# VH-VL binders against Uncharacterized protein YLR179C, part 2

Target 1, 201 residues: Uncharacterized protein YLR179C, of Saccharomyces cerevisiae (q06252)
Amino acid sequence: MSSAIVAKLNKEDIIKDTVKDLAFEILGELSVSYVDSDDIKLGNPMPMEATQAAPTIKFTPFDKSQLSAEDKLALLMTDPDAPSRTEHKWSEVCHYIITDIPVEYGPGGDIAISGKGVVRNNYIGPGPPKNSGYHRYVFFLCKQPKGADSSTFTKVENIISWGYGTPGAGAYDYIKENNLQLVGANYYMVENTTVDFNYDM

## First folded at step 9 (VH-VL; from e6 with heavy chain S104D, light chain S92R)

Design f6
Fold by ESMFold2, look of step 11:
Structure f6 (fold): chain C 201 residues (1-201), chain A 120 residues (1-120), chain B 106 residues (1-106)
Amino acid sequence: as target 1 above (201 residues)
Amino acid sequence: QVQLVQSGAEVKKPGSSVKVSCKASGYTFTSYYMHWVRQAPGQGLEWIGAINPNSGNTAYNQKFKGRATITADKSTSTAYMELSSLRSEDTAVYYCAKDLWGYDHGFDYWGQGTLVTVSS
Amino acid sequence: QIQLTQSPSSLSASVGDRVTITCSASSSVRYMYWYQQKPGKAPKAWIYYASNLASGVPSRFSGSGSGTDYTLTISSLQPEDFATYYCQQYHRYPLTFGGGTKVEIK
């Protein structure tokens, strides 16, 4: 199951563009779902309107023994495609950061990610420029270093290039700088097809 | 780098029209709304309207509907705002502002402003 | 349309003071936006999505709030923070701005 996830991420250049040379092993299934929509299916297109409120996010490890009760998790959401898939002048755009998510299992054997931990950066729904094509919206789940003081994690105060000040900087730099271990991923695609000046917001 | 460069200051007589230009550079012009905002001397900000430069669709503050006309030229990456039937209370600095991407978004860049003076 | 009420309309404070500016909407909005304007200059993007600093904005600035009540805070006022600050909603057309808060350094 791990190899299928990695194969899909490779096929859509998620690894090349956002993970780069980070060591990682996918340890479970990262589920992302929106109100009145089906769970996202690794790389599916989503209507922009359906993604504006924060999603429900859960993680189901393949093997619970690879996470301990002392572990803390971090969730990252990034758009590597700003302003477009082929132009990265404003990439990556930070859309969500949650840290200090406890490893606590619900009845279905999954860990609740959304609604837990500390929200460092509030959810910002996909908003790609009109006529920029599909943008990839990538979620990464990471294991935090044992005993780390999350108050020292990088503060992302500008969502453009995650505040690093160089085009293309983003989730990779955050993961590397804060010694996070990538353990889960999912993504979907959004393009902006909204009607102009719609008052139903 | 994103830049919005507006046309120069104008002095107009009551009853005439003015057309202010806003030339955009450093981004894909057709992918963002362009807004127009005015500020009377010593006063706050007032939204006039906006255009989608790709479609040509517009929205207007009802206060200005019938007097304001917002257009865009894709080939020159330039937006225009024309205000007709000018009166002294239309004396203001007129700004263009670029829409931030997305749903429920603000303005990330503003033009330098164009002073329009309507003399009695 | 959504009316925005800023408070205070003006203030004068010392270098190092904590300053808080409030913006209240007549109905719930998804996010609030903030602009800084210095005399004779165009407004600049300052805070978007209620709490995200625009590029180049010092970390002494912060934004918070949801629904109808939003704040902009300067944790340690500096001389260069002299300006008028405007809130803006982009939830429903017509777009509207608050009346502004003029901040003066003593």
Scores: ipSAE 0.230, ipTM 0.677, lowest interface PAE 3.1, mean pLDDT 88
Fold by OpenDDE, look of step 9:
Structure f6 (fold): chain C 201 residues (1-201), chain A 120 residues (1-120), chain B 106 residues (1-106)
Amino acid sequence: as target 1 above (201 residues)
Amino acid sequence: QVQLVQSGAEVKKPGSSVKVSCKASGYTFTSYYMHWVRQAPGQGLEWIGAINPNSGNTAYNQKFKGRATITADKSTSTAYMELSSLRSEDTAVYYCAKDLWGYDHGFDYWGQGTLVTVSS
Amino acid sequence: QIQLTQSPSSLSASVGDRVTITCSASSSVRYMYWYQQKPGKAPKAWIYYASNLASGVPSRFSGSGSGTDYTLTISSLQPEDFATYYCQQYHRYPLTFGGGTKVEIK
C-alpha cells in the first residue's frame, strides 16, 4: 500500500514538484472527503464547487505501533500548479496548515485529523484560473518532532510560495525547516470550469 | 511586472457619457477578471462591475441600472468602462482592478485611477 | 447584497500602539480581503483570504476571522501605517466593501 501511494505520487510528478528528495515513509492511508462527495482517491478529478468547504480528514496507519499517543501530527495542503502545470511563478500555494494534531485512535483504528489541533493557515478551497488546466491539490500528513514547540514553526504569512519568495517553494521547505516527517499523502485534481460569474442578488 | 494604466481625467456635463480605459500589461490579460471600482470624494469604495476578457461576459452592480457598460479588447489588452446618463453623484475616481487569482479571488493590482467630474 | 460594516470608522493612535479594525458582514462570507489606501493614491492589496499578507506587507499586520466577523490588526503601529483600510467580500456578487477605517496619527 505504501509503495502504491508513492508510485502514484511519482507518476503524477507530485514528489518532484513538492517534497522533492526528502526522505519519507508512508505509514498509512490519508482519507479526505468533502460533503456530498466520494472519498478522494489519489488523483481523481473533483468539481471546484465541491471543494470549497474544509474536508473531513482521517488517517489510518498500516501499523498502530508506528504512532504513539505522545506523537503530534501536522497536515499540509498545497497547490504546485500555480498558475498552471507549465507556469509555476506562484507555486506552491498554501491552502491549509494544521499542527499539533493528537494521535487518538477511533474504534476503527483511524485518527481524526480535521477538527483537531491548531489551525495555522485557514482552509482555502481550490480556485485555479480558468483555462489553466487541472491543478493538483496535495495533502501531506507529517509527524512532528518529539517535544517540538509548534509555536516556533515557520509562519506562512503569504500563501504564494508559502512566503519563501521563490517560485516552487512550499512544502519541501516547511517540512525541512520544521523537521517534520512525511507519513501520509493524498491528492485530487480540479479544473476551473465554472460559469464566468456567480451573480446572486 | 503587472501594470494597469488608465486614461486621463474627464470633465463631463450631466446627461453625457464617459468612457474610461485601462491598459493592462505584465500578465495574460484574458486569464483574469478585470473589475471597475469607483470612489466619490471623501467616500468609500464601490464596485461597479467586472468582465471576463476572454469570453466578454460581464457582471454588474444593479445599482447602476444599465448605465454602466464594461468591455475589453484582447488585441490591445485594454478594458473599458462606459457610464452614461451622468449625474453629479457620479463624480468620483474610477479604478480598474485585476482579479488576484483568475476569477473570484480579490484584487491584487489597481490602476492609478481616473477622476471623472460631472458638473453643469 | 452583503453589507460590510467596519468599526471604527476612524481612530487616532500613536506610533507603537496596537490597532484593531473589525469588519462585520450581514451574512457569512467565505473570502474576505483587505486593502490599504493612502490619500491621493489607489488602494493596495493588503490581506488575502482573511489572513494572508500581500507581498511587501510587514509582519506587524495580521488578519483573522471567519463567517461574519473579521479583523485586521497592527501589532505596533508605524508611521507608514497611517492610512484608510477597507475590507471587501468576494463571496458573492455584487462585490461589496466596508465603509473604511481611517487610522490617524494622534
Scores: ipSAE 0.094, ipTM 0.692, lowest interface PAE 3.3, mean pLDDT 92

## First folded at step 11 (VH-VL; from f6 with heavy chain L100F)

Design g4
Fold by ESMFold2, look of step 13:
Structure g4 (fold): chain C 201 residues (1-201), chain A 120 residues (1-120), chain B 106 residues (1-106)
Amino acid sequence: as target 1 above (201 residues)
Amino acid sequence: QVQLVQSGAEVKKPGSSVKVSCKASGYTFTSYYMHWVRQAPGQGLEWIGAINPNSGNTAYNQKFKGRATITADKSTSTAYMELSSLRSEDTAVYYCAKDFWGYDHGFDYWGQGTLVTVSS
Amino acid sequence: QIQLTQSPSSLSASVGDRVTITCSASSSVRYMYWYQQKPGKAPKAWIYYASNLASGVPSRFSGSGSGTDYTLTISSLQPEDFATYYCQQYHRYPLTFGGGTKVEIK
């Protein structure tokens, strides 16, 4: 099941552009859902207006023994395509960071990601420029180092290039710098097709 | 390297019109709304309206609808704001401002401002 | 229209002081935006999305809040922070600004 996820990420160059040379193993399904919208199905298009409130995020391990009760998880959301797929001078854009998510199973065997842990960077809904084509919005779930003090994790104070000051910097650099272990991924695509000057409709 | 360069100061009589220009560089002009904001002396900021430079569609603060006309020229990457039937209370610095993204994101760059003085 | 009320309208503080500026919206907004304006100059983008610093903004600045109540905080005021700070909503047209908070050095 991990192979299908990795194959899709490769097909859309997500590994090349955001994961790069990280060693990783996908340990489960990362689900992302928005109110009154289609479920995220690994790369599907989403209407921009449907993604403006924070999504419900859950993780279902393929095998519960892959995570222990003492583990803490981190969720990252990034856009590698700023301002467009062919121009990356503002990439990556940081859209969400949650740390210290406890491994606690709900009735369905899933771990609640959203609404748990500590929000380090508040959710910022997709907002690609008009006429910039589709942007990929990538979610990474990571396992934190055992006993890590998350107050020492990198502070992302500027969303452009995650504040690293280097075009293309983002989730990869954050994962490496904070010794995170990538264990889940999902993504969707958004382009700006909103009606000009429409209020929140 | 994003720049918004506005036309020079204007002195106008009541009842006349003024047209302020804003030339954009360093980004894809048609991918972002352009906004116009004014600031009367010693006062705060007031949004006038905006244009999508690609479509030509506009939105206006109702206070200025009927007097303000916002246009854009894609070939020169220049936005314009014309205010007609000028009154003394229209004396202000007029700014153009670039939208940060395409929707609900604020302004990342501002022009230097154009002082418009309306007096007899 | 969404009205934004900034408080205080002005304040005077010493170098090194912690300064807090509030912005209250008449109805809920997704994000609050902040601009710094120095006398005789155009406003500058300062804080996006309630809490994210614009490029070049010192880390002594922070933003917080959600819904209707937002703050801008300067943890240790510096002489170069003398300016007027404006909040802005982009949740609904017409776009509106707060009345501004003038920060002065004692």
Scores: ipSAE 0.495, ipTM 0.807, lowest interface PAE 1.8, mean pLDDT 90
Fold by ESMFold2, look of step 12:
Structure g4 (fold): chain C 201 residues (1-201), chain A 120 residues (1-120), chain B 106 residues (1-106)
Amino acid sequence: as target 1 above (201 residues)
Amino acid sequence: QVQLVQSGAEVKKPGSSVKVSCKASGYTFTSYYMHWVRQAPGQGLEWIGAINPNSGNTAYNQKFKGRATITADKSTSTAYMELSSLRSEDTAVYYCAKDFWGYDHGFDYWGQGTLVTVSS
Amino acid sequence: QIQLTQSPSSLSASVGDRVTITCSASSSVRYMYWYQQKPGKAPKAWIYYASNLASGVPSRFSGSGSGTDYTLTISSLQPEDFATYYCQQYHRYPLTFGGGTKVEIK
């Protein structure tokens, strides 16, 4: 299952555009689901309206022995395609950061990611510009370094380029700088098809 | 870089109209709403309305419906706001502001403002 | 229409003080936005999505809150922070702003 996930990420340039040369091993399935919506299936399109509230996120390891009870996990969400797939002056946009997620298994054998840990950056739903085509919204689950003091992790105070000040900077830089180990990924695509000036938005 | 450059200050008599322009550069004009906001001297900010420059669709604060007309010219990347039947209380600085992006977003760039003075 | 109430309407404080400005919405909003405006100038984007700083905003600024209650905090007030701060909702049309909070340095 690891090979299929990596193959899809490669085919859609997720690794090239966001992971780059980071060493990683996918250790399980990262599940992302929204209320009244189909689960995310590696690169499926999603209606923008359905993604505005924070999703339920779970992780199911292929092999529980690869994670210990003392490990802590971090979740990252990024848009590498701002303002569009071909123009990156606002990329990457930081959409969510959760750290210090405990490795605790529920009755179904999965680890609850959403609703756990410490939210460093509140969820910001996808909001691609009109007429900018599909944007990829990428979730990365990482293992934190053993014994790490998360108070020393990079503070992302500006969502544009994750505050690094360089177009294209984002999840890669955060993972590398904080010595995180990438262990799970998922993504979906959103294009802005909303009705102009809908008062219910 | 993104720039919003507005037309110059205007002095108008009550009952007349004013049309303020906002020339945009440094981004894809048709991908973002353009908003108009005013600020009377010493007062706060008040949203007038907005336009989708691609479709021409508009939204107005009901306070200004019937008097405000917002338009856009895609070929020149310029938005316009016209306010008719001017009164003394319409004396304000008028701003254009660019939508940041997408759903539930604020404004990332503002024009320099255009002072409109309505006096007899 | 969603009404935003800012408090206080004005304040003065010393360099180095911690300053907190509040914005209360008449109904729940998804995000709150903040702008800084200096006299004679256009507003500037300051905080997006309740808690994210605009480019060039010093890290002494922070935002927090959800639902109806939001805050802007300056951890150590500096002389260049003299300005009026406005909150704004973009949850429903018509878009509305708070009445502003004028910050003066003593």
Scores: ipSAE 0.527, ipTM 0.821, lowest interface PAE 1.7, mean pLDDT 90
Fold by OpenDDE, look of step 12:
Structure g4 (fold): chain C 201 residues (1-201), chain A 120 residues (1-120), chain B 106 residues (1-106)
Amino acid sequence: as target 1 above (201 residues)
Amino acid sequence: QVQLVQSGAEVKKPGSSVKVSCKASGYTFTSYYMHWVRQAPGQGLEWIGAINPNSGNTAYNQKFKGRATITADKSTSTAYMELSSLRSEDTAVYYCAKDFWGYDHGFDYWGQGTLVTVSS
Amino acid sequence: QIQLTQSPSSLSASVGDRVTITCSASSSVRYMYWYQQKPGKAPKAWIYYASNLASGVPSRFSGSGSGTDYTLTISSLQPEDFATYYCQQYHRYPLTFGGGTKVEIK
């Protein structure tokens, strides 16, 4: 399972374009689902309209011993394809940050991610430019350092390049400078093919 | 670098029409909605309408009751806003504004504005 | 249409002051956008999606809010911050702006 996830991420150049040479170990399955839609399955296309509300996210470790009740998790969502796959002057765009997610197992053995922790950056649904092709929207689940005060974490005030001012900057820098450990990932694809000027956005 | 360059100031008589242009550069013109916003002297901002330059589809503020016509020329990357049956109340600075994402992300770049003065 | 009411319409403040501007919507909106405008100039994008600063916007600016209530805050007012600020909703057509808040030097 772990190798399959990593293989898919590499195939889509997600590692190359985001977390780069960061050392990480996938410890479980990161489930992402939107209302009235199928679960995200590592790169499936999603309608833009279906992704505008914050998704339900849960994490199921392969081995529960890898996460203790004292651990805290952080969720990151990023778009490396801004404004497109071939033009990255805005890359990466930050779409979601949650920190201090407690490790609490539900009856099914999963950890609820959405609805927990502290939202640092509000959810921003995909909004790729029209005719810009598919964009990768990537979720990273990270383990926080023990005893860390998330209030001291980097503040992403500008979603473009996560405020770092360098095209291509984002998740890698945030993870490294806050000493996060990447333990889960998922992603889907969106292109802007919506009908023009929907009156209800 | 993104630039929106608008046509020069206009002086019009009541009942006439005015057509303001907005030439875009520095980005893919057809990938983003182009909006038109006006501002009367000493007043706030008012949305007029928008166009998808790729499809030519438009949306309008019904306040203008069909007086406003927004068009776009892909070959020249230029958007236009025509306002007919001009009234003194139409005196304002008219702005073109580029949609940020081409969906619902606000306006990231604005033209320099075009003053339209309607007087007898 | 969604009506946006800014408060206050104008305020006087000194350099170094904390400034808070509110924008209230007649109905819930997904996100709010803010623009800065100086006399004789076009508006400039300032805050996206309620809390994200546009390129070049100083970190002393911040935005917050959800639903019907949004806020723009300047932690320490600087000379270049004296301007008029507008909120704008892109939730439903027609797009609408707040009436603006003029921040003047005391």
Scores: ipSAE 0.232, ipTM 0.733, lowest interface PAE 2.9, mean pLDDT 92
Fold by OpenDDE, look of step 13:
Structure g4 (fold): chain C 201 residues (1-201), chain A 120 residues (1-120), chain B 106 residues (1-106)
Amino acid sequence: as target 1 above (201 residues)
Amino acid sequence: QVQLVQSGAEVKKPGSSVKVSCKASGYTFTSYYMHWVRQAPGQGLEWIGAINPNSGNTAYNQKFKGRATITADKSTSTAYMELSSLRSEDTAVYYCAKDFWGYDHGFDYWGQGTLVTVSS
Amino acid sequence: QIQLTQSPSSLSASVGDRVTITCSASSSVRYMYWYQQKPGKAPKAWIYYASNLASGVPSRFSGSGSGTDYTLTISSLQPEDFATYYCQQYHRYPLTFGGGTKVEIK
């Protein structure tokens, strides 16, 4: 399952465009679901309208022994396709950051991600430019360093390039400089197909 | 980098028309709405209208009651705003402004502004 | 149309002061945008989606709010922050701006 996830991420150039040469190990399945929609399935297309409210996110480790009760998790959401797949001058765009998510197993053996921890960056739903094609919206789940104080983590005040000021910067830099360990990932795609100038947005 | 360069200042008589241009560069012109906003001397900002440069579709503030016409030329990446039946109250700095995103929109870049003075 | 009321319309403050500007909407809006404008200059994008700083905006600025009530805060006012700030909604056409808040030096 881990290899399948990584293979899909590579096929879609997500690793290349985001976390790059970072060492990581997928430790489980990251479930992402929006209201009135099926669970995200590694790259399925979603209507833009269906993704504007924060999703329900859960993590199911392949092996529970890989995460201890003392561990804390961080959830990242990023768009590497800003403003498009062919022009990344604003990439990456930060869409969501949650830190200090406790490792607490539910009755089903999953860890609740959404609704837990500290929201560092509020959820921003996908809003790709018109005629810019599909954008990848990627979720990364990371393990925080043991004993780390998340208040010292990098503050992403500017969502463009996550505030690093360099096109293409984002998740890689955030993960690396805060010593996070990538342990889960999921993604979906959105294309802007909205009608011009709807009076109610 | 993104740039919006507007045409120069205009002095017009009441009843005449003015057409302001906004040349865009540094981004895909047809992928973002272009808006027009004006600001009377010492006053706040007022939205005039917008255009989808790709489709040519437009939206207008009804306050202008059809006096404003917004157009775009894809071949030159230039947007235009024409205001007819000018009156003294139309004296203002007129700005073009680019949409930030394709759904949740703010204006990430503005032109330098064009002063239009209407006086007899 | 959606009316945006900023408060106050103007304020005088000193360097180092905490400054708070509010924007109240006549109806609920999904997100609010803020712009900074200095005399004789075009407005500059300042805050996106209520709480996200635009490029080049110092971290002493912050935005918050939801529904009908939004706030822009400067934790410690600096000399370059004296300007007029505008809120703007992009929830419904016609797009509308607040009346502006002029931050002046005391």
Scores: ipSAE 0.199, ipTM 0.719, lowest interface PAE 2.6, mean pLDDT 92

## First folded at step 12 (VH-VL; from g4 with heavy chain W101Y)

Design h3
Fold by OpenDDE, look of step 12:
Structure h3 (fold): chain C 201 residues (1-201), chain A 120 residues (1-120), chain B 106 residues (1-106)
Amino acid sequence: as target 1 above (201 residues)
Amino acid sequence: QVQLVQSGAEVKKPGSSVKVSCKASGYTFTSYYMHWVRQAPGQGLEWIGAINPNSGNTAYNQKFKGRATITADKSTSTAYMELSSLRSEDTAVYYCAKDFYGYDHGFDYWGQGTLVTVSS
Amino acid sequence: QIQLTQSPSSLSASVGDRVTITCSASSSVRYMYWYQQKPGKAPKAWIYYASNLASGVPSRFSGSGSGTDYTLTISSLQPEDFATYYCQQYHRYPLTFGGGTKVEIK
């Protein structure tokens, strides 16, 4: 299961374009679902319209012993394809950051991610440029350092390149400088095929 | 680098028409809406309309009641805004503005503005 | 159309002051956008999606809000911050702007 996830991420060049050479171990399945849509399954295409509200996110560890009740998790969402897969002058774009997610198992054995913790960056739905092709929207679940004060974590005030000022910068730098441990990932793809000038956003 | 370069200032008589151009560079012209916004002297900003340069589809502020026509030339990466039946109240600086990121994200770049003066 | 009301329309402040500008929408909007404009110049993108700074915008600026109420804050006003700020909604057509808030030196 872990190897399958990593293989898929590599196939889509997500590792290369985001977390790069960071050491990580996938510890479970990161479930992402949008209202009235099927669950995200590592790269399936999603209608842009269906992804504009914050999704429901859960994490199911392969082994519950890998996460203790004292652990805190952080969720990251990023777009490395800004403004496109071939032009990354704005890459990465930060779409979501939640920290201090408690490790609390539900009756189904999963950990609720959405609705928990502290939202550091509000959810921004995908909005790729028209005619820019598919964009990868990637979720990373990370374990926070023990006893860490998340208030000291990097503030991402500029979503372009996560404020680092360098094209391609984002999740890698955030994870590294805040000593996060990547333990889960999922992603889907969106292209902008919306009808022009809808009255409602 | 993204640049929006607009045509020069215009002086027009009431009842006439004006056509302002906005040449875009530094990005894929057809991938972003181009908007037109105006600002009367000492006043706020007012949205006129927008165009999808790729399809040619447009949206307008109904306030202008068909007086505004927005077009785009993909071959030259230039957007145009024509305003007819000009009146003194149309005196303003007219701006083109590029839609940000993709759609419905505000405007990340603006032209330098074109002053249109309507006077008898 | 969605009406945006900024408050105040103008304010006088000193360098180092904390400045707060509000934008109230007549109906709920998904996000709010802010622009900075100096005399004789075109507006500049300043804040996206209510709380995200545009490129080149100093960290002393911040944005917050949801629904109908949004705020732009300058933690410590600097000389280059004296300008007019506009909020804008991109939730529904026609797009609309607030009336602007002129930040003047006291």
Scores: ipSAE 0.162, ipTM 0.713, lowest interface PAE 2.9, mean pLDDT 92
Fold by ESMFold2, look of step 13:
Structure h3 (fold): chain C 201 residues (1-201), chain A 120 residues (1-120), chain B 106 residues (1-106)
Amino acid sequence: as target 1 above (201 residues)
Amino acid sequence: QVQLVQSGAEVKKPGSSVKVSCKASGYTFTSYYMHWVRQAPGQGLEWIGAINPNSGNTAYNQKFKGRATITADKSTSTAYMELSSLRSEDTAVYYCAKDFYGYDHGFDYWGQGTLVTVSS
Amino acid sequence: QIQLTQSPSSLSASVGDRVTITCSASSSVRYMYWYQQKPGKAPKAWIYYASNLASGVPSRFSGSGSGTDYTLTISSLQPEDFATYYCQQYHRYPLTFGGGTKVEIK
């Protein structure tokens, strides 16, 4: 089942732009949903205003035997398209980091991701510049190294280039530096269509 | 890389007008709001208003409504703030500031400031 | 409009001290922004989205808070940190700033 997800990510250059040369295998479906919208379906457009509060995130493994009760998971959210799809001088922008998510299955065979673990970087809703077109907002779920002390994971203190100081740095560098194993992905697209100077948005 | 370069200091009489310019470089001018903020001597920061340089839409602090006019010239990547009916309390340093992202993001770059002195 | 109250308005501290500055909003805001300003200079972006350091800001600075109450903390004050710090909300227009906190040499 992982081949369809990987094929879609490849077609939209998610692998090329954000995963690069990391070895990985998608082990399940990463579900992302917002209060007044349908679940995110690999690359669908979303209204910017619908994405401003933190989403509900769940993971359903294709095969439960590939995760053990001793594993811990990490969720990353990144925008590789800052300031636009064709200009990356502020890429990647860090939007969310959760670590130490326990592998605990609910009745439907899913693992609750949001609301679990330790929030390292609070959710920042999409805010692409006006006239910059659609930005991809990418979620990665990773398995943490067994026995790792997550307090030693990289602290992301500047969301621009995840604080690495190099345009284009982001989720790849964080995954590699902290020895994370990528196991799930999803994404959606947002462009800024908000009314100028709207006081209630 | 990103630069906001403002016009030079001005000395004005009460009742006159001043127009301050802010030349932007190092980014796509039309993709970000441009804000104007002032600071009277020894005082804090006060938001005047902003413009979307692409649409020309503006927003103003009601305190300056009817006196402040914010414009932008896409061809020169330059924003302008004009303040009319000047009073001595309008003596301040006037700053332009670039929006960080389009929505709820703060200011990442500021111009060097333009001192406007209104002598009464 | 959303009123921001900074406290204290000024403080005197020694190099090495822990310093905490507060900013209280009259109604809930999504994020708080902080700027550092030295005399005769333009403000500089310092902390954005309540807790994210701007480029070049030392890690001894941190930001925290949500809703109406936000803080800027300097864990070990250094000579270059003596400045005025302003909070700002970008939740509703008109945009507003706190009155500033001047950090002075003791």
Scores: ipSAE 0.410, ipTM 0.774, lowest interface PAE 2.4, mean pLDDT 89

